# VHH binders against q9zpq3, part 3

Target 1, 317 residues: q9zpq3
Amino acid sequence: MVTLIVATTADPASINPAAALLAMPGWTAGPILPPDIKSFSNKQTRVIQHDRSIVKEDDLDLRWEEATGEVVDEVIFLSRHTAVSNRPALTVHPIGVLHLKDGESPPQGGKPGWAALPSTRIGPWFRLLKKMAEAHGLVPEFEITLEATHHGPITNKPTMFLEIGSTEEYWKRQDAAQVMALLMWEGLGLGGSEEVGKWKSETGKRKVLLGIGGGHYAPRHMDIALKDDIWVGHLLSGYSLPMEDPTQTKTTPGENYIGGNWRQSIKAAFEATKASFPGGEILAHLDHKSFKGWQKKAITEFLAEESINVGKPNDFT

## First folded at step 1 (VHH)

Design k7 (framework vhh_3k1k_2)
Fold by ESMFold2-Fast, scan of step 1:
Structure k7 (fold): chain B 317 residues (1-317), chain A 124 residues (1-124)
Amino acid sequence: as target 1 above (317 residues)
Amino acid sequence: QVQLVESGGALVQPGGSLRLSCAASGFTFDDYGMRWYRQAPGKEREWVAGISYSGSSTSYEDSVKGRFTISRDDARNTVYLQMNSLKPEDTAVYYCAKVRGYSSSWPTGSFDYWGQGTQVTVSS
């Protein structure tokens, strides 16, 4: 079982953390993944470097398995983060394209209605990243934040993105790249420490956050993710929960139906989260400030129909 | 039928003010960040201002900081650019753009929808 770390030379926020990691001890050159993807090996970790879009190079996990015979356990992507605020940030997020319907083009990779298996490491590594960034003097300059589920590429194994943002000057920051490399080094146990964020059958504290609603940076869900021993699955922002006002839509006579793909989005995110955390206690947390009364009612009724338990912040312990 | 329609461009004296509007239709407006760009004759199109899908974050090109303000009205599916202390150098066609993707994709300036533009001329 190997952890696949993916970097692209087209992005300084990708290649610089990879280069910093590869400058640490124990790396050797690995096989070329056809046609031209370079790889490097250290214990059960594999770093691959391509020169294409980080969000559109699909199925790198399966392609690695086909080319090498090694089973991929998880995929970690290194990428730039951009925001209209231009604020510096270090981010962690799951991927998926739940806001688009079949037939709509996904401009940032993936496919409509799809959610990747979320990495089990998201919550634990978010907490570790915050501690490391503080220890290395990046806070308060850099915001340390989660992002809601968005974009591709298509993967088949548990996946997370690690990002440096938000502008070209910050994408090139070597201190940020070093902190990201340290996160991967310590998190994967490459220096001989225990790995951080592995999900095991014997995992004693098993509460998994499924975020429903809120903005892209998931501020109310993030407060829960900062608690020790909480695991994080998918985080669905408002843009992934399109709900059509029943007073403004056409329905069958006598039907009080709320249109939009919000049910499909919740179900896909829940199923992917459940698959990453077998035996986990998944609790949906609603960012109530994101919703009107009729939306909250519909969402909670649907969660009950699907046997998805709802948790308040104090239920996450 | 996604469409962006810019309006509000006019001829003004240096030091004057204008408010540009961009009416959006055919997509869920509050799920997307919006931006303003401008293009002067013979020049490349340049970014002017941006606003996040939530409206909580804004950003500006250095030459317009303190003079221009971007805002949005999600109830009306409209983004605005308030332009104060206008200079001859601000003369350009101003374009409204829907941001491609959901915040973190590169290039961040990739846009899947542009309007027809609105002409701003600052001259005595």
Scores: ipSAE 0.000, ipTM 0.137, lowest interface PAE 18.1, mean pLDDT 85

Design k8 (framework vhh_3k1k_2)
Fold by ESMFold2-Fast, scan of step 1:
Parts: sequence; C-alpha cells; structure tokens
Structure k8 (fold): chain B 317 residues (1-317), chain A 128 residues (1-128)
Amino acid sequence: as target 1 above (317 residues)
Amino acid sequence: QVQLVESGGALVQPGGSLRLSCAASGFTFSNYDMRWYRQAPGKEREWVAGITSSGGYTSYEDSVKGRFTISRDDARNTVYLQMNSLKPEDTAVYYCAREMTTSPYYDESGYPYYMDVWGQGTQVTVSS
C-alpha cells in the first residue's frame, strides 16, 4: 500500500514543500501518468506532480491504482491557504463539501453533500507539526491550526491537506516549506523512524474527535486535538450546519421543525469518520459558542437519535 | 448575543490624534481576528488595519502605515485603533469587524457564510 502526496506546480505553497521533500535521500523517478503527471518513489511513498488546480483534479488515488496496480492507502495534498487577515499559518484539514445542496456548484471542487474519508494522520500530524514549527522558530509568526472540513478534490481514500498561508510572500517561505517536508519525512518514517498517525488494531486509546460547530479554524476543537492519543475526523464549521429558526421561518414544515441541511451534514461527516477509524470510539464535541440554546438542544437530540456519543473536553483523555 | 460597539470618534485638527475603541460582547473575543475598516463620503468601504486572535500579527493599509496602530486587550474584550498624524483624507466612519477566516461558502452578496460581525461605526472628522 502506498501514500500519495499530491503537489501542483501552479502553487508555490504546494511545489516548494514537495521540492524540499524530494531533495531528501531515497527518491527515484516513477511513471508518468496521462496527462503528463510526474511521479517520484521512496519506499511506500509516491509524490505526484501536476500543473492544475489542487482542489479540482479528482480521483487521483483511483487513477494511480488503475495505472500502476499499486493500492493507495491515503492521499496527502500540499496547498496554499488564504485568510482575509493575511495572517501567516500552517494548517491541516479534512476535505468535503457538506454545506452545499444538490444542484449547487462547488466553487472549490468536490460535490455537494460529500465528505471524504478523513486521514487518520490529521490529529497526530497536527501535534507533530506544532512541535516542529516551534522547534524551527516559526511560532508565534505562523499560527499552527486545524481547519474545518471544506473543498475538494474528490478522493476515495483517507485524505488530508497540509497548507501554508496566507499571502504570496508566505506561500513562498522556504523555512515553512522545509518544516512541511520534515513533517512528511518524519511522519511517514522515510528516514527509518516509526510512522506517526497510522491507524492500527493495536491502538490503545481509540477516541476520535468529530467536531461540531465553531469557526473555520475550529479553536475549541483544536484544544482537544492537542491532547496525546486523540484522533481527529471531520470538523463541521457553522457554514456546514445551516439551521433555520423555526419561530421565524413561515414555510418551515410543522411546529418547531428546524430546517436546513444540518442533519445530513452531521450524518455524512460521522459516517466518513467512522469508515476511516474502524473500531474507533467517535465522540462528537460541540463548540457551544457557535450555537443558541435551541440549536444545541436540537443537535444533541439528533446525535442521540443517530447513536453518536457526545463528549466534553474531559472525556477525550 | 454578539455585538461590537465602537467609540472614540470626534472632530479633530489636522496633525491630531485619536484612539478608537471597539467593545465586544456575546462571544469569546480572544478566539477572533479583529479588523478596522473605514468609509469616506462617496467612496467604498476600505480595510484599515487587522490583528490576529493571538495578537502576534498586525497588518495595515499602506496609507496608514506608521501613523495608525491596532492593538487588543483580551481581558477587556476590546480592540483599539491608535490614530496619529491625522489628515483630512482620514475623515470617515470607522467600523470594527470580527473576522475569522475566508470561507469557501458565500451567500448571495459574495460574503462568506460565516460572515463578519460589524459594529455601527464611529465618525472621525479631520477639519482642514
């Protein structure tokens, strides 16, 4: 089984970490896939390099399997991050498009109502990234953060994004690119160390965070993700949980019915998370600052109906 | 209930100084990036200054660099804009805004689904 690392030459925050990784020992040229997609091999890791949008080149995992006969275990994407604050950041996140309804066009790839299988490495690599960034003098200049589930591309295997933000100056930062390369090098055990974040039957503490609510940077979920032995699945920001106030919506079906696609978003995120962590104990954590009392009540009742266990921060130890 | 309330706007002489304050309530202030914007008569709203949730990074529009300083006091749930060497061109209504990040999901107005929370504004007039 192989880990695919995907880079695009169109994005310096993508190609520079890839180049830094490829400058490390043990890489050999691999097959070229149509259209003209270059690849490089090192042990069970494959770096593929294209020139298109990172969020719209779908099914690269299945295309790799078809072309090579190798089974893909996971996909890691290298990408830029943007923020209106222009703040420097190094980020890790799962992907999916849970806010949009059928018929709505996804501006950044994926498809409405879909959540990818989240990479098992998200939590462990977020913690490792924070330690490495601190050790290499990038903190406090760079904020090290999770992002809520968003955008594509469509994948079929566990997926994560690693990003450098937030402006052209920061996308080109070589020290940030080196830290991302070191994260992949150490995290995948390419230098002979133990791999970090591989889900195994031997995993002693098997608690998996399903984040519900909060802003894009998931600040309260991050506090849980920083705890040792906690795994991270999908993180649903408020934009993926549209809830219509039943007292103010005249077309809402029935009394006190809460419209919006929030139920389907939670269910899709839960099912994808469960699929990535077979045998794991999934605990939903609600960012209470994101919700009014009626929303918290409705979400908690729905989670109970779906047999999704709710955890407070202390339950994740 | 989420609210931002700006204060400190006044009529001042060119070359003068003002400190604007923005008091936040109804949310955990320390978790949010904060920004100042302004809108002069006959012009569109423009970004003036920003500060990250950590306070570790600040940013400024070019015309105010070296004259304006953004800061925050998380214990008081307040963001500040210290304005020095004021010019008639700085005359505008100044707005405080809560911004977390750019969302990929936007409403019909082009704003992210998780929109900024805005204050009502405070008028700064620099007499010529």
Scores: ipSAE 0.006, ipTM 0.207, lowest interface PAE 9.8, mean pLDDT 85

Design k9 (framework vhh_3k1k_2)
Fold by ESMFold2-Fast, scan of step 1:
Structure k9 (fold): chain B 317 residues (1-317), chain A 125 residues (1-125)
Amino acid sequence: as target 1 above (317 residues)
Amino acid sequence: QVQLVESGGALVQPGGSLRLSCAASGSIFSINAMRWYRQAPGKEREWVAGISSGGGSTSYEDSVKGRFTISRDDARNTVYLQMNSLKPEDTAVYYCATLSPEEIYRLAQESFDYWGQGTQVTVSS
């Protein structure tokens, strides 16, 4: 079983953390995959490097398995982050395209209605990243944050994005690249330490956060993710939960149905999260500030119908 | 902060073609998703086409799909809208807008930063 780390030469926030990681000991050149994808090997980790869009190269996990015969157990992508605020940030997020209907073209890869299996490492590595960034003097200049589930590429194994943002100046920061390399080095146990964030069966139940609502940076969900021993699955922002206002939609008389693909989005995110955390206790947390009363009622009722347990922040212990 | 300048608008005959350009200045172009909007007299502004950061994905409003093509040239900090088989209904002021990744999934006009004065496209005899 191998971990794939994917980098693109088109993006300094991608290739520089990869280069910093590859400058550490133990790497050897691996096979070149069509089309012209370079690879490097260290223990059970494989760094692959292409020159295309990071969000368009679909099925790299399956393509690696077909080319090498090795089984992929997870994919980690290295990417730039942008924000209209232009603030510097280091981010971690799951991927998927849950806001689009069938037939719509996704502007940043993936496919409508799809959610990748979320990496089990998201919560543990978010906490580790914050500690490392603080230890290396990047805080408070860089905000350390989660992002809601968004974009592609299409993957078939548990997936996570690690990003440096938010402008060209910050994407080229070598200290940020080094911290991301250290996160991967320590997190994957490449220096001989124990891996961080690998899902195991142990004594006691582990709680997994499924975030419902909130903005792109999931601030209320992030407060929960900062707690020790909490694992993180999908995080659905408001834009992934399109709900048609029943007062403005022409509805069949006597019905109270709320249109939009929000039910499908929640179900897809829940099932993908469940698949990544076998035996885990999945609790949905609603960012109530992002919803109107009728939306909160509908979401809560749907979660109950699907047997998805809801947790308040204090329930994540 | 990005500044955008739209150009290429003209009077064209029905069935004709036209290419619009949106040039970015004073900021980081290649990281932003780029979109085209249009507004006809007396109508609301509507989304027309979008292209992702790096150009890997494109999207279009149904009425222009197959006729319009969006593309980008990051070396020149420019995004293009190639318009073919133009109809009188395409007459509008066309605006270029930038989006951060946070807004890429939103198709609402109010989520966009509109930076230019637009470029007028008129389709008539």
Scores: ipSAE 0.000, ipTM 0.137, lowest interface PAE 16.0, mean pLDDT 83

Design p1 (framework vhh_8pnl_2)
Fold by ESMFold2-Fast, scan of step 1:
Structure p1 (fold): chain B 317 residues (1-317), chain A 123 residues (1-123)
Amino acid sequence: as target 1 above (317 residues)
Amino acid sequence: QGQLVESGGGLVQPGGSLRLSCADAGFTFSSYAMAWYRQAPGKERELVARITSGGSTNYADFVKGRFTISRDNAKSTLYLQMNSLKPEDTAMYYCAAEYDSSGYYWEDAFDIWGQGTRVTVSA
C-alpha cells in the first residue's frame, strides 16, 4: 500500500519540489518502472521521476502495481500551472475531463466524461498548504488556491495535482518548491508525524464538498474548503456544466429540455467523489453567482432526483 | 495535450496587413475558447484577442479597430486578421485554447499553446 508521487524532469515546477523532497532523510533508490522511469522509496511513499509530460501518462498506478506487486492507494502529481493572469500561485486540484463529450479527443489527457477518484487529501492539504505558504513568506506574492476538476492523466486510485504557477520565472522558484516538499513531507508523515488527510472508517467529521459551478479557481467553494474538518471532492467549473438555454433550443411550445452534458458531468463527479469517501456525507454547494434562475432550478431539481444533498456554506460544519 | 499550429506570420511594412491562422490536431475545437497572445523580445506574453466557443470576442485596447479574431469550427481553425500594422505589433504571436467557462467567471487556466508565428513590422 503506497502513495505514488509523480514528477517529471521536463517541468521545473515538478522536478524542483520532488528534488527538495528527495533531499530530506530516508530515501533509497527504487525499481525502474519500464521502460526507464526512475523511482525512490521512503516508508510507504514512492517518487517516480519521469522525463516527459505526465498528463497523458495513463495508468501509472496500475503500471506500478504490475511492475512491483505493491498496491497503490493514491497518486499525487507535481506540475506547473499556467494562468491567463500570469499571477504566481500554488494550487491543488482533482482531475477529470468532464467538459468533453464521447468521441472527442482530450487535449491534456484523460477521456471524455471521465472523472478520477478525487484524493481525500485535497481539502486538508489545501488548508495545510495555505498555512505553510503564509509561514514561509510566500503570501501575498503567491495566491494559494484550489482549481476545478480538469485534465488527465487517467488514474484508477484517488488523485490530486499540486502545482506552482504561473510563468517560467515562478515555476523555478526554489522557495515555492521547498514549501511543496514540506507539504508532502508533513502531509504524508514522513518525518514521523501523523499523516494529514487520510480517510479512515473512524473519521468523525466527514462532510464532503462537491462543488457545482463557478470559475476555474473555485473562489466560493474555497471559502468552504478553508473550514476545518471539511473534505473536498470534485469541483465543477462552468465549462464542465454546459447548459443550453431552453428558450434558444425550443422548436415547439412545451419543450423545456435543457441540453448540454451538465447532468452527465454532475453524475460522474458525484459518483467518483462518493467512491473516494465511503461513508462520507456528500453535500453539493452551488456557486449561485455563476447561475441564472433557470439553471439553478434545473440543477437543484436534478440533484434532488439523484438524491444528492445540497448544502449552503453554513451547512458545512 | 492537443496540437495547435500557427501560420501566416512574416515581414510586412507599416500600414500593411497579415492574416494569421491556427489549426488544431487532436481536440474538439468548437468546445474551446480561443485566443491570440503575443510576446515581444524581453517582454511577457500579452492577450491580443479572445473568442469564446459561442463567438463572443474581446480585444486588447491596443488592437481594437485594427485586428479581427474569427473562428471556423468546421475547419477547426482560428484566424487573426491584422490590418494597419505598426512597428509596435512586432512580436511572436501565439495561439491558445482555454476552457470556456460559458459565462462562469473567473480566470480559466490555459490548456493548450501553439509554438508561435513571428510577425515583423519594419520598413
Scores: ipSAE 0.000, ipTM 0.212, lowest interface PAE 10.3, mean pLDDT 85

Design p10 (framework vhh_8pnl_2)
Fold by ESMFold2-Fast, scan of step 1:
Structure p10 (fold): chain B 317 residues (1-317), chain A 126 residues (1-126)
Amino acid sequence: as target 1 above (317 residues)
Amino acid sequence: QGQLVESGGGLVQPGGSLRLSCADAGFTFSNYPMAWYRQAPGKERELVARISSGGYTNYADFVKGRFTISRDNAKSTLYLQMNSLKPEDTAMYYCARDTTYEIQSGTYKYEYFQHWGQGTRVTVSA
């Protein structure tokens, strides 16, 4: 089973961390993924480099399996992050396109209503990244943060994105690229240390965060993700939970039906999270300040109907 | 540096063929992945096909087997060969340097089109 790390030469925030990682010991040239994707091998890790959009090159995991016969365990993407705030940041996030309805075109890859299997490493590597960034003098200049589930590409195996943001100046920062390379080197145990964030049958503490609501940077979910031994699945920002106000729409008397695809979003995120964490205790955490009373009531009723347990911050240990 | 200029559109009957061209006046054409997008009236833009700097191609499912994207780096020109055209292919067609890696969730809607020229119109009708 192999870990695929995907980089694109079109993006300095992608190719520079990849180059820094490949400068470390133990790499050899691997097969070309047809027609032109270069690869490099080290133990059970494979780095592949293309020159296209990082978010639209679909099914690289299955394409690798078809071309090589190797089973892909997970995919890690290296990418730039952009933000309206232009603030420097190092980010980790799961992927999916839950905010679009069937028939809408996904401009940043993926497909409407889809959530990738979230990488089991998201929570553990977020904590490791924060420690490494602090140790290497990047904090407080760089904000170390999670991002809610968004964009593609389409994958079939547990997936996460590692990003450097938010502007061209920061995408080219070599110290940030080196810290991302060190995160991958230590996290994958390439130097001989134990891998970080691998989901095992013997995992003793198995609480998995499913984030419901809040902003793109998941601030209240992030507080939980910073706790030791917590695993992180999907994180649904408010834009992925479109809920139609029943007071502004025609309703059947005595019936409080709330339109929008929020139920489908929660169910897709939950099922994908469950698939990545077999045997895990999935707890949904609601960002309390993100919801009006009618929204919170509807969400909690739906979670109960789907047998999805709700956790308060203190329930995550 | 340079601007992309699309050409080759027109009126054709169902089952006909057209070849679209996109000329890059700049000297950096060979360094960029390139793509064709289209936008039908009243609809959002959609990706039709893309090609890497090295020639690797991807196609939208609705054009697979009918359209072929290619590039001529010596002429700084991108092509889209369109065969077996259907009324559903009627749209404005745009070429672009593929920069979608710069787009993340929360970016502005105007970034969705990723095109440099004014487009070329394809109309498929009897």
Scores: ipSAE 0.000, ipTM 0.127, lowest interface PAE 15.8, mean pLDDT 83

Design p2 (framework vhh_8pnl_2)
Fold by ESMFold2-Fast, scan of step 1:
Structure p2 (fold): chain B 317 residues (1-317), chain A 123 residues (1-123)
Amino acid sequence: as target 1 above (317 residues)
Amino acid sequence: QGQLVESGGGLVQPGGSLRLSCADAGSIFSINAMAWYRQAPGKERELVARISSGGSTNYADFVKGRFTISRDNAKSTLYLQMNSLKPEDTAMYYCARESLGYTWNDELGFDYWGQGTRVTVSA
């Protein structure tokens, strides 16, 4: 089983961390993935380099399996992060397009109503990235943050994005590229250390965070993700939880139905998270500051109906 | 701020050739995919050819074998060599730079369009 790392030459925040990783010991040239995608091999890790948009090149995991016969265990994408704030950041996030309804075209890849299997490494690698960035003098200049579930590409195996942001100046930072390479090097055990964040049947503490609500950068979910032994699944920002205000509809007093695709979003995120963490204890954490009373009530009632347990921060141990 | 300026259009006879140029003053030219689109009167704008930052090319079926897209990163310039021109190639030709947005506030696609350069292939 292999870990597939995907880089694009179109993006300095992608190709520079990949180049830094490939400059480390143990790499050999791998097979060409059609049409002309270069690959490099080191132990159970494969780096591929294409030249197209990172978020629209679908099914690279299945294409790798078809071309090579190797089973892909997970996919890690290297990408730039762009934000209206222009703040420098190093980010980790799961992918999916839960904020769009069927029939809507996703401008950043994926497909409406879809959530990828989240990488089991998200929580452990977020913590490792924070320590490495601090050790290498990138903090406080770079904010180290999670991002809520968003965009593509379509994948079939557990997936995460590692990003450098947020402007051209920061995408080209070689010190940030080196820290991302070190994260992958240590996280995948390429230098002979134990891998970080691999889900095993014997995993001792098995609480998995399903984030519900909050902003794109999941600030209150991050407090939980910083705890040792906590695993992270999908993180649903408010934009993925459209709930129709009953005061603006012809809702009768006492009527419990609230429209919008929020139930479908929660269910899709939960099922994908469950599939990545077999035997894990999935706890939904609601960012209560993001919700009105009627929204919290509706969400908690739906979670109970679906047998999804709710946890407060102190329940994640 | 990136400025895309197209040039090289004109009037040619069927079977003739033209070379279009697109100059981009933006500092991110070398990392972006670039494309040529065209729009004939009363029709939707359509992709003609695309080139990645690494030089991989993609062509619409109606121009394959006749048109060649290329780029010069040192000059921040995109080119379209058009051979064996047909009356059906008559259109305004637009240069586009791909936007590489990765957050929910960004969009992938071509969001930097030039003013266009007119190509007329006389009967």
Scores: ipSAE 0.006, ipTM 0.208, lowest interface PAE 9.9, mean pLDDT 84

Design p3 (framework vhh_8pnl_2)
Fold by ESMFold2-Fast, scan of step 1:
Structure p3 (fold): chain B 317 residues (1-317), chain A 124 residues (1-124)
Amino acid sequence: as target 1 above (317 residues)
Amino acid sequence: QGQLVESGGGLVQPGGSLRLSCADAGFTVSSNYMAWYRQAPGKERELVARIYSGGSTNYADFVKGRFTISRDNAKSTLYLQMNSLKPEDTAMYYCAKDIPEYYSGSYQPYFDYWGQGTRVTVSA
C-alpha cells in the first residue's frame, strides 16, 4: 500500500518540488514504469517522473499496480497553476470534469461527468500548507488557497493536486518548491512523524465538507476548511452546476423542469466523496451568494431527495 | 455579473490625479481578492493593481509609485488613487472581485464578478 507522487519534467512547478523532496534522506531508485517513467522509493512513498502532460497521463495508479504488484492507496500530483490575475499562489484541489456533457472533449484531461475520489488529505494538508508557507516567509506574497474540482488525469484512487502559481516566474521559485517538499515530507511522515490527513473510519464521527457553488477558489468553503478537524471532499464551482432557467426553457405546459447537468454533478461529487470517507458525516455547504432563489430551492430539494445533509458554517465543528 | 459599480473616471490633464471607486454590496475584505484592470482601445485587458484578502498589495510596473490601491471595509468600497497621470494611462478601468481564473481549459468560466468600467482620459 503506497502513496504515488507524480511529477513531470515538462513543468518546473512539478519537477522542482519533486527534486527538493528527493534531496531529502531515504530515497532509492525504483523500477522504470513502461515506457520510460523513472521512479524513486522511500518507505511507503513512490515518486514517479514522466515528461508528458500532468493532466493527460491517465491511470498511473493502475499502471503502477500492474507493473509492480503494489497496491496504490492515493495519488498526489505536482503541477503549475495559471490564473489570468497572475497572482502568486500555492493551491490544493480535488480533480474531476463535471461541467462537460457526454461527447464533449476535455481540453485538460479527464472524462465528462467524472469525479475522482478526493484525497482525504486535502483539508488537513491545506491547513498544514498555510502554516508552513507562513513559517517560511511566503505569505503574504503567495496566496494559500483551495481550488474547486477541475481537470484530469483519470485516476482510480483518492487524488489531489499540489500547485505553484501563477506565472513562469513563480513556477520556478525554489522557496515555494521547498515548502511543497516539506509539506509532503511531514504530511507523509517520511521523517518519522505521524502522517497528516490519513482517514480512519473507526475514529469517531468527522464532518466532511461537500462544497456547492461559488468561484474557482471556493472562498466561502475555504473558511470552513480552515477549521480544525474538518475534512474536505469535492468542491463544485458554478461552472460544474449549469442550471437552465425554467421560465426561459422549452417546457411541457404545466411542467416546471430545471435542465442542465447540475443534478448529475452533485450526485457524482457526493458519491466520490462518500467513497473516500467511509463512516464520515458528509455535509453539503451552499455558497448562497452564487445562486438565485430558484436555483437555491432546486438544489436544496434535490439534496433532500438524495438524503444529502445540508450544513451551515456553524454546523462544521 | 454581480453588483460591482465603478465611478470616478473623467478627463484630466497630464500630471493630474483621479480617484476611482468600486462599490460592492457583497464585499468582505478578509475573504475577497480584488483588483483593478484597464483596457485601452485595440489592446487586451491588463492588470493595474491588486489587493489580497490579507490587505497586501501588488502593482504593475507601469504604475508603481504613481497609483495606490486601497479599500474601506465599512463602506464595501475598493479605491484606486491615480497620481501623476500620463496620456498612456488612458483606458477603461475595471474592478474585479473573485479574481479571473483559467487553467482547466475553455469550459471553465474566467470571472465570478466584474464591473461595467469607468473611462479615464488623460489629454491636454
Scores: ipSAE 0.000, ipTM 0.202, lowest interface PAE 11.0, mean pLDDT 83

Design p4 (framework vhh_8pnl_2)
Fold by ESMFold2-Fast, scan of step 1:
Structure p4 (fold): chain B 317 residues (1-317), chain A 124 residues (1-124)
Amino acid sequence: as target 1 above (317 residues)
Amino acid sequence: QGQLVESGGGLVQPGGSLRLSCADAGFTFSDYDMAWYRQAPGKERELVARITRGGSTNYADFVKGRFTISRDNAKSTLYLQMNSLKPEDTAMYYCATYPGFSSSWEPDYGMDVWGQGTRVTVSA
């Protein structure tokens, strides 16, 4: 029923897009989510504002449902992006901490081995964001990019992050905040247009990208995500796919396998993606240039064992 | 280890040399710009040197003329030749894909591909 947009006053890249959105028509004050989280309502959209870490306030969707009785369909987080390159960027990404083993502490929220349900809007809104950034003169200054699945907070409904980066100067850019607000305004149909990126029963045959391998910005997967009508699920960077070289690890005679948590990561990402896109045609795209021959063979065999279909770029149409 | 594995660190006397290596553990090295970073205890992580896919290099002022970054795309390996080492060079050295982005509030989480690091100690 409702889309929760989450902002924190601790982050200009979060609160400024929220403020720009709330300056648009149709907002009214909503209930306080206990103990002190302010909310604003417009149609089926709810903006909530807290003052804590954006990646560590778990279960805001369930907390909203408990406090209000409204069913949450999805959660959109507004956040800063950091980069040692100091390059400005506007980013969209799914969340999860598949790169951590059970028992490791997640420094940026979530829990080891967990992947959130990915928002169905990731692919459609990435394309829309690119057009809006271009229309408003932010390109080429700002790179418009996807990010691989990473960090928290823990959520129970389809989730995406919208980020402005990569330094304090860019987190405070009002033109970037305005473009993010426009993305949400148009994407959620708040001005009366059709919503962008809603998954419905009649769209159940659309192609959904599950990205496997590559760097944090998913460059090869991003090329596919730029194609019209392609949906995007989880994107697993190489750091989420640790594979132990079988020639360097001891195995019991007759028990040949490649160690590391790469199988668990793929399975978790696949199941979460499948749950967000019921009836969707999920195609795993391997960034083949990111893998050695033995890794590619093992991944392809595992995907076949799990009945996960593999797609090459031209299969995404 | 993740996708990048650093090696070549160790203990050396001031004025000594070390050659660090960073090997691809599971991605196509030639598609990425690469960098060496370092972090001394109690200090922030800092960029030491970077090299583009095409081989163009850039160095931090504090290592210029002493360190040389290079790459071998056929071997998927990045190198850092460190000469005239000083006690101030003592740090954990990391290789990473550049632009070395993080998608969170912490600069060292969600970075593009990073290794576990290799320790360099310069002391008499």
Scores: ipSAE 0.005, ipTM 0.241, lowest interface PAE 10.8, mean pLDDT 84

